VHH binders against Diaminopimelate decarboxylase (lysA). Designs and how they scored, part 32

Target 1, 379 residues: Diaminopimelate decarboxylase (lysA), of Deinococcus radiodurans (q9rtk2)
Amino acid sequence: MSLSRHALQDAAQRFGTPLYLYDAEELDAALWRVQRAFGDARIFYAMKANPNLNLLRRYAAAGVGFECVSLGELLRAEAAGAGGERMILNGPAKSDAEYAAAARLGATIVVDREEEVVLLPPGSRVLVRVNPAMTVSTHEHLATGTARSKFGLTPEQVPGTLAELRDAGHEVLGLHMHIGSAIEQAEDFTAAFARVTELRAHIGGLSVLNVGGGWSLNADLEGIAYEAHEAARVFGAELWVEPGRYLVASAGWLLTRVVGTKRTGRNFCLVDAGMTEFLRPMLYGASHPLYPMWDALATEVWDVAGPACESGDLIARGVPLPTPQRGHLLLIGEAGAYGASMSSTYLSRPRPAEVLWTGHDWQLLRRRETPQDIWAAEV
Below, E stands for the ipSAE of ESMFold2; O stands for the ipSAE of OpenDDE; V2 stands for 0.75 times the mean of E and O plus 0.25 times the DockQ between their complexes.

## First folded at step 17 (VHH; framework vhh_5c3l_4)

Design U4 (from T4 with S105K; at its last look DockQ between E and O 0.68; V2 from the best seeds 0.00; counts 0 for: pae E 7.3 > 2)
Fold by ESMFold2, look of step 17:
Structure U4 (fold): chain B 379 residues (1-379), chain A 121 residues (1-121)
Amino acid sequence: as target 1 above (379 residues)
Amino acid sequence: QVQLQESGGGLVQPGGSLRLSCAASGFTFSSYRMSWVRQAPGKGLEVVSDISYRGKSTYYADSVKGRFTISRDNAKNTLYLQMNSLKPEDTAVYYCAKDTWEYPKWGYDHRGPGTQVTVSS
């Protein structure tokens, strides 16, 4: 943990709880690890992990581009100062407004399905997304569509699609792939890269190979980078990568305050953050590090529960804690990704403030919402 | 196994200066945030200052801001506290502490024996 206990106590007093906190030193360290591992590869931050405009400005200033999956994300990248060459528009079901914005901005568009050849703005810069795990669809495979990824083309569809894109006058840069999430080891990529590099014989060289992201926090980045560079070398291509969670998760925390306790069949530590602030534990069963900022005579096993009237509103189950009391502060770690970005106003609960430790003081990144902010668009 | 040894304390007059040092061993010093904490007579522990593992982020208690400077030398496994413009209320035992965030130890459980700083005429 890079943040001092006093900085955390100061933040709670100045900004209240629940509160999202980020550390600039940890953001810089995560980016440095990616840059060191991937060399001169171009980095595009997958902003869905945390789209806060102030974080985007920091990445833009460091020369990092953005992977965008909506009109709003394209506009955030523009507001952060990224040029179109640093923007990627991805997604399986792009809207007309998204195509138009990408054309206006000069973004690279990732073609996810064959139909897009005729939907693209004239003269688009494009990549074609390949799902190397997909087999060519058959009648039997179409009948089992729930077992299929909805993303990308099969390897067999790629050569025809590239040719059609070139015939339509688009600037075809190369291929995009993204094999999954929570990937730890270089070997997890080996079969996927082998399948994609077999395309070399059918499609020739490429300007760009974009291998996506999806790396776990403990991923072997150096090994993954080696495999990715080898794959790019087969095509003579520039390597692009799209980290999201890896860049921000360990640089962010959620600070919450104990509201009270209750002892029924289990011991409950009730806190002021829950599913509306931090959905991952409820939605995915995700386990996050907890850091109590107090001590006590006894340590017991507790469930940490949020304030919602939902039985599944648990931050953590069965965790050892020093006996909590009302007013104690609890810090939830690895909350920099898919935390604030997935927060909601369910139960008309305002979204929390977000602050950044600059190394010297706290910078406000998002003020706490008021109740009026929640319904401001209702007429 | 964690060993922390403070030095540099002593008796000084108000307005004087001292430089505290802390030699660390038994752990990877460059991987941990380090703190100076103090205990005045009849008072609890107060965190005076802390510094991130690479030295790029620092914190100071309001009572010492502008007068104290924390630093570290990761090559020498040493933590420092430069104390200037000392006041009688700075009189305390000063401890070098390894910040602990791992269950079951939280706070400043790993600290040295301390060094006495006395500010009086």
Scores: ipSAE 0.032, ipTM 0.572, lowest interface PAE 7.3, mean pLDDT 88
Fold by OpenDDE, look of step 17:
Structure U4 (fold): chain B 379 residues (1-379), chain A 121 residues (1-121)
Amino acid sequence: as target 1 above (379 residues)
Amino acid sequence: QVQLQESGGGLVQPGGSLRLSCAASGFTFSSYRMSWVRQAPGKGLEVVSDISYRGKSTYYADSVKGRFTISRDNAKNTLYLQMNSLKPEDTAVYYCAKDTWEYPKWGYDHRGPGTQVTVSS
């Protein structure tokens, strides 16, 4: 870990808890790994992983583009200084406002279904998303490339759709594929790439092959990059990638404070962060590394539970921890992705502050919301 | 086997400067945060400064901010501490330490034999 204990304690003191923390050095390192592995590929940050404007500005400055899946994300990208070829609009159900914004900004639009041919703004730059109909090793909610998923065209639909798009006067750049998130097996990518390259015989060469993201934190980037480049080469295409979680997950933490303990049917370590701040454990059954920032003589098995009046509001179940006490700090790792971005105001709980370690000090990226912020739009 | 060896200590007058070095071996130096800690006579160990594995993040105790600079050369497996404007209260044995973030071990898991720094008129 690049962060010092002193720095973490300082953050808690200055900004309170729960608190999202990011490390600039770790962010840079993750991006560098992707750049090194994929070489000349164009990188589009899937900002749904973490849309914080300050992070987006960092990526924009580094020449990274943005994959956007909503109007809000397009506007965030714009606010971060991106435009034109640095923006991708993706999504299975695009609104008229999103099409209009994409046209205004010059974003590349990913066609997800045949019906979009007549919905696109005139002269759009487009990719066609292919559903490779693959079974992937990930949570079902994270699988986007299965035959039953709501995403993309079937391989059989692709040739005709490409032709229609061209006839309609759109600039057809190529294909898009995304098989899921947090993919556990590299073979899933290999198989998916193979499926897509079978289309070469039917559709010819392409200008762009976008292979999406979904890389696990321990993914063999070099191996994936090799396969991706090979697939792109089959089409004579430029390679585009859309990492999200990989870029930000390990560079972020959630700092939470123990508010108490309970010993009933189980041992509960009660903390001030829960499902409203960090949804992944409850939603996906995700397990995250925990770093208790205290010592105790005894170690016991604990459930780490949040403050929500929901039985499922658990950060972790059955984990060994030194005996916690009120006031102790618990650090949750790999929280840079889909932590803050999936936080909610459920139970009228304000979103936590976000801070960045610059290498010498903490920079505030997001102030802690007040309760009044939550109902500011209510009449 | 992890080995750390400090050098560069000595006697200096107040206001003077010293540069400490630490040679590291037996582990992947570039993968670990490194620290300088010191122990003054009659006092406990104090963290003076630490530096991240890539050298982009640094920490300084309040007592040495603005006077000390920590750096590292990962190619040479060497940690440095430039000490300027030294004061008598800086007198201590200075240790190079390999940091660890593995619970329950906080701080460092290995420390060199230390080098004596004495600031006196």
Scores: ipSAE 0.100, ipTM 0.614, lowest interface PAE 2.4, mean pLDDT 92
ESMFold2 (binder alone), look of step 17: mean pLDDT 83; pTM 0.851

Design U5 (from T4 with T100V S105T; at its last look DockQ between E and O 0.77; V2 from the best seeds 0.00; counts 0 for: pae E 10.9 > 2)
Fold by ESMFold2, look of step 17:
Structure U5 (fold): chain B 379 residues (1-379), chain A 121 residues (1-121)
Amino acid sequence: as target 1 above (379 residues)
Amino acid sequence: QVQLQESGGGLVQPGGSLRLSCAASGFTFSSYRMSWVRQAPGKGLEVVSDISYRGKSTYYADSVKGRFTISRDNAKNTLYLQMNSLKPEDTAVYYCAKDVWEYPTWGYDHRGPGTQVTVSS
């Protein structure tokens, strides 16, 4: 872990718990690894992983663009200071307001289905998303490049759609693809890239090949980058990439406090964060590193449970912990992606504060919501 | 086979300076947060300062803030502590520690044998 114990204890005292914490050093390190591996490729941060405006401003200042999947995300990119050339609008079911905003901003629109040809604003800048129809995962929610995916056009549909977009007067930049999530090995891309590069004979060269993201935290970035650049070279194209989770997950944590314990048939460590703050364990069965912030010998196995009256509100099952006591701090790692962004006001629980370690002190990125914030729009 | 070896201690007058060094081997030094920890006679351990694996984040105890500077050289596997404006209260054995905050191991998994710093008139 990159943060000191003393800094974390200070954060809990100053800002309360539950608390999202980010480390600027870790954010910078992750971006540097992507830039080093991908060279001259353009990087578009997939902000759905963590859309906090202060994090977006840091990326915009570093020249990183944004992949956006809603009107709200386009407007966040604009508020962060990104120009339209650094914005991508993606999604299978775009609204009229999203098309209008993309046109106003000059964003690149990713065409996901054939009908969009007639729905686009005049003179749009476009990419066509191709689904290479390859299986890359056993979990349906993690696989976006299979034949059963709702994303993108089939390779057979691509040449006709490109022609129709050109005939309609749009600026056709090239292709977009995204094969899945948690991709670790370069070999996972080989078949997908081969399928897409076969289109060269039918569609010619391209200005852009956007290969998406979906890299695991342990991904062989240099190997993946090599394969991606080879695919772009086939088309004579500029390479674009869309990391999300990779850039932020290991740079963020959720700090929680033990409320109490309960010893029934199982040992429960009850904490002040749960499904409303951190949905991943419940929704995906995700496992995250846990760091008890007290020194003692772990002699028992515990379930770490949140405060909701829901049987599925568990952070972790069956983990060895030193005996927890009320007031002890517990840190949940790899929480920088799909943590705060998937938090909710279920049970009318206010969303946590978010803070950034600058190297010397904590900077507040998001104040803790009040209960009144939750119902401010109710009339 | 983790090895840490402190050096640079000694006797110094109040207001003086010392630079402590810690040579590290047997692990990937650049992957770990490193700490200086001290123990005054008859007292418990106090974390004096620590530094992140890339050197971008630092911590200083209030008692030394503004007077001590921690640094690291990852190419030479060496941790440093520059100690200025020394006070009698800084008299202690100073230990270099590999700072591990990872379940199931809490705190420091290795320290060196320490180097004595004595501040006296």
Scores: ipSAE 0.000, ipTM 0.476, lowest interface PAE 10.9, mean pLDDT 88
Fold by OpenDDE, look of step 17:
Structure U5 (fold): chain B 379 residues (1-379), chain A 121 residues (1-121)
Amino acid sequence: as target 1 above (379 residues)
Amino acid sequence: QVQLQESGGGLVQPGGSLRLSCAASGFTFSSYRMSWVRQAPGKGLEVVSDISYRGKSTYYADSVKGRFTISRDNAKNTLYLQMNSLKPEDTAVYYCAKDVWEYPTWGYDHRGPGTQVTVSS
């Protein structure tokens, strides 16, 4: 771990808890790993993982583009200094406002369904998303490449759609694929790529092959990169990738404070972070590494529970922890992705502050919201 | 076996400088955060400075900020502490320490025998 205990304690003292923390060194390292593995591939950060403007500016400065799935994300990308070929609009149900913004910004638009042919702004730069109709080993909600998913065209639909797009005067760059998130096995990608490359016989060469992201933190990047490059080569295409979680997950933590303990049917370590700050455990059953920043003589099994009046508001269940006490700090790892981004104001709970360790000090990236911030738009 | 050996300590006048070194062996040096800690007479152990595994992040105690500089050479498995503008209150035994971040513990799993730094007129 690149962060020191003292730095973390300082952060808690200065900014309070719950608190999202990021490490610039870890962010840089993750990006470097992707750059090294994929070589000349163009990188588009899937900002849904973490859309913090400061992080976006950092990526923009590094030459990274942005994959956007909403108007808000397009506007965030713009605010970060991106536009044109550095911006992708994706999504299964695009609004007129999103199409208009994409046109204004010159973003590449990912066509997700046949109906979009007549909805696109004139002269759009487009990719066609292919649903490879395959099963992957991930959570159901994270599987985007299955036959029953709401994403992409079937391989059978692709040739005709490409032709229609060209006839309509759009600049057809190529294909897009995304099979899911948190994919652990490189073989899943291999199979998906094989399915897509079968289209070569029907559609010919392409300018771009976008293979999306969805890499697990322990993914074999070099292996995936090799397969992706091979697939791109089949089409004579430039390779695009869309990492999100991989770039930011390990570089972020959620710091929470023990509010108290409860010994009833189970042992509960009660903390000030819950489902409103960190939704992944409840929503996906995700398990995250926990780092208690205290010592105790005894270690027991605890459920780590948040403050929400929801029975499912558990960060962890049945984990061994040294006996916690009120005031102790607990650090939750791998929280840089889909932590802050999925936080909510449920129960009128303000979203946490976000801070960046620059290597020498903490930089505030997001101030802690006030309750008044939450209802600012209410009449 | 983890081994740490400090060197470079000695007697110096106030305002003087010393450079401490720590030779590390028995572990993958580049994979661990390293720290300098010190213990003054009658006082507890104090963290002076630490540095991340790649050397991009550093911490300094308030008492030494602006005067001390921590660095590392991962190719040589060596940790350094440049100490400038030394003060009498810097007098202590200085230890090189290997940081540990393993659930559920966080601390130092090993330190060297230490090197004495004495600042006196």
Scores: ipSAE 0.057, ipTM 0.560, lowest interface PAE 2.4, mean pLDDT 92
ESMFold2 (binder alone), look of step 17: mean pLDDT 83; pTM 0.850

## First folded at step 18 (VHH; framework vhh_5c3l_4)

Design V1 (from T4 with D109Q; at its last look DockQ between E and O 0.72; V2 from the best seeds 0.00; counts 0 for: pae O 6.7 > 2)
Fold by ESMFold2, look of step 18:
Structure V1 (fold): chain B 379 residues (1-379), chain A 121 residues (1-121)
Amino acid sequence: as target 1 above (379 residues)
Amino acid sequence: QVQLQESGGGLVQPGGSLRLSCAASGFTFSSYRMSWVRQAPGKGLEVVSDISYRGKSTYYADSVKGRFTISRDNAKNTLYLQMNSLKPEDTAVYYCAKDTWEYPSWGYQHRGPGTQVTVSS
């Protein structure tokens, strides 16, 4: 926990709870670790993890680009001051408005399916997404069935698609891949990189190899970077990477206040944040570190529950805490990614404020919504 | 296990200066936020200052802001407190503390034995 207890208490007093908090020192440290591990690779922040304009401006000022998956994300990158050369438009089902915006902005478009060859604006800059995890076996495929991947082309589709894109007059930069999420070890990439580099014999060299992101918070970045650079060298390509969660998760927290407790067979610590502020525990079964800002004589096991009238609105189950009381503050850690970005106004609950610790004071990044803000677009 | 040893206290005149040091061992010093806390005679513990594990973020109690400076040297596993413009109300035992967010303890439970600072004429 990088934030001062006294700064946290000050934030609760000044801005109320629930409250998203970010630490500039931790944001800088995470970016530095990626830069150190990947050297001269180009970094594109996958803003879906946390699209707050103030965070995007910090990344743009540091020379970081953006990976965008919607018109709104392209426009956020533009508002943050990124030039088109620092923008990537990805997604399996791009709209006409997204193609048009990418052309206007000069963004690189990631081709996800063969049909896009005829849909692209003239003279587009493109990468082709290959899914090296797509495997076909007459025995295993037929015996177990397979879930269809909605992302990217098979390796055998790639050479033809590249040729068609070149024939259509597009600037073909190279390939894009993204092998999964929660990647920890370099060896998790080895088979995928081997399959992609086999394409060298069929497609020649490339200007760019974009290996995506999806790194766990404790990933061996040095080992992963080594493997990624080796794959890029096979094509003579420069390396691009797309961290999202890694850059922001550990630099953000959700500060909540204990509303009360109850003991009804299990001990419940009821807090003022839940599924509408922080969906990950309910949606993914994700566990996040909890940091009580109080102490007590007894430590017992508690379920931490949110305020929604939903039985699944649990932040955590079976966690040891000093006995909570109404008014106590509790932090939820690793909340900088897929926290605020996945928040909702379900139950007409206003979205929380967001603040950044600069090293000496809090900077407001997002004001707390009023209830009236929630229905402002209703006529 | 966790070892914290303060030094640098003593007697000073009002308006004088002292520099406190804290040697740390038995844990990964660079992974923890560190604090100076003090206890005046007959009073409870007061957090004087703290510093983030990389040293880029600091806190100061209002009573010492502008007069005290916290710093750390992670290569030497050492925490410092430069105290200038000392006042009689700064008289206390000063403790070096490791901030703890871990079950079963939280807060400033891991402290050294302290060093006495006395400010009097």
Scores: ipSAE 0.143, ipTM 0.656, lowest interface PAE 5.6, mean pLDDT 89
Fold by OpenDDE, look of step 18:
Structure V1 (fold): chain B 379 residues (1-379), chain A 121 residues (1-121)
Amino acid sequence: as target 1 above (379 residues)
Amino acid sequence: QVQLQESGGGLVQPGGSLRLSCAASGFTFSSYRMSWVRQAPGKGLEVVSDISYRGKSTYYADSVKGRFTISRDNAKNTLYLQMNSLKPEDTAVYYCAKDTWEYPSWGYQHRGPGTQVTVSS
């Protein structure tokens, strides 16, 4: 961890809890690791991991592009200062508004299904997403490259779709693939890359091969990069990558405060953050590192539970913690990705503030919402 | 095995300066936040200053702000503390500490034997 305990305490004091925290140095370091490993590959940040506009501006300034999956994300990319050449529109069910925005901005559009050939704006720059039908070791909802996935064309559909796109006057740059998330080993990509490179015999060379992201925090980037570059070389293509979680997850934390304890059928450490602030544990059964910022003589097994009137509102089950007390701070790690981005206003709970450690002080990136912010659009 | 060894302490007059060094081994130095902590007679251990693994983030206790500067050379596996305008209240044993953030230790699990700093007229 790059943040000091005293800095964290200061943040809690100044900004309250629940609170999302980011470290600028960690953000930079993660990006640097990707740049170092992948060399001349073009990097497109998968914005869905964390769309905070301040973070986007940092990436834009660093020359990073954006993979966008909604109109809002396209507009965020624009607001962050990115040009259309640094934007990708992806998604299995694009709206007319999204196509229109992509055309206006000049974004590269990822064709996810055959029928999009007739939906594309005239003269679009496009990639075709291939589903290699691979099985990866990840949560079902995170496995985007499986045969049952709603994403991408089958390899058999790719040659015909490419031909139709070209005939229709679109600029076909190449192929896109994304096999899942939390992938650690380069070997997990080998089969997928092999399946895609088999298409070379049928479709010829390409200008671009986009291999997506899905790297775990401990991923062998060098190995993955090597495999990806080799695959791109087969086509004579430029390599594009779409890291999201890898860039931001380890650089972010959620700070929450203990509001009480309960000893009934189980020991419950009750905190002020729950499913509305941090959804991943409930939705994916995700386990995140917990850092109790207190000491106690006794360590016991606790469930960490949020304030929602939902039985599933647990941050963690059966974790050893020093005996908690009201007022204690608990830090949740690896929360920089799909934390704030997946937060909700369920139960009319305002979204947490977000702050950035600049190396010397905390910078506010997002103010805490008020309840009135939640129903501002209601009539 | 993690090893930390402080040096550079000594006796100085008020207003004087010292430069502490810490030689680190047995771990990937550049991967960890490092801290200087001190313990004065009759007092508990307190954090003086810390620095992130790449040196981009620093902290100073209020009592030493403007007077002390922490730095590191990752190529040499060395941590430094430049102490200027020293005061009698700075008298303490100074420790170089590795901040691991491992539960339940919460950092500072590893520190050197310390170096004595005495500020006296």
Scores: ipSAE 0.020, ipTM 0.365, lowest interface PAE 6.7, mean pLDDT 91
ESMFold2 (binder alone), look of step 18: mean pLDDT 82; pTM 0.845

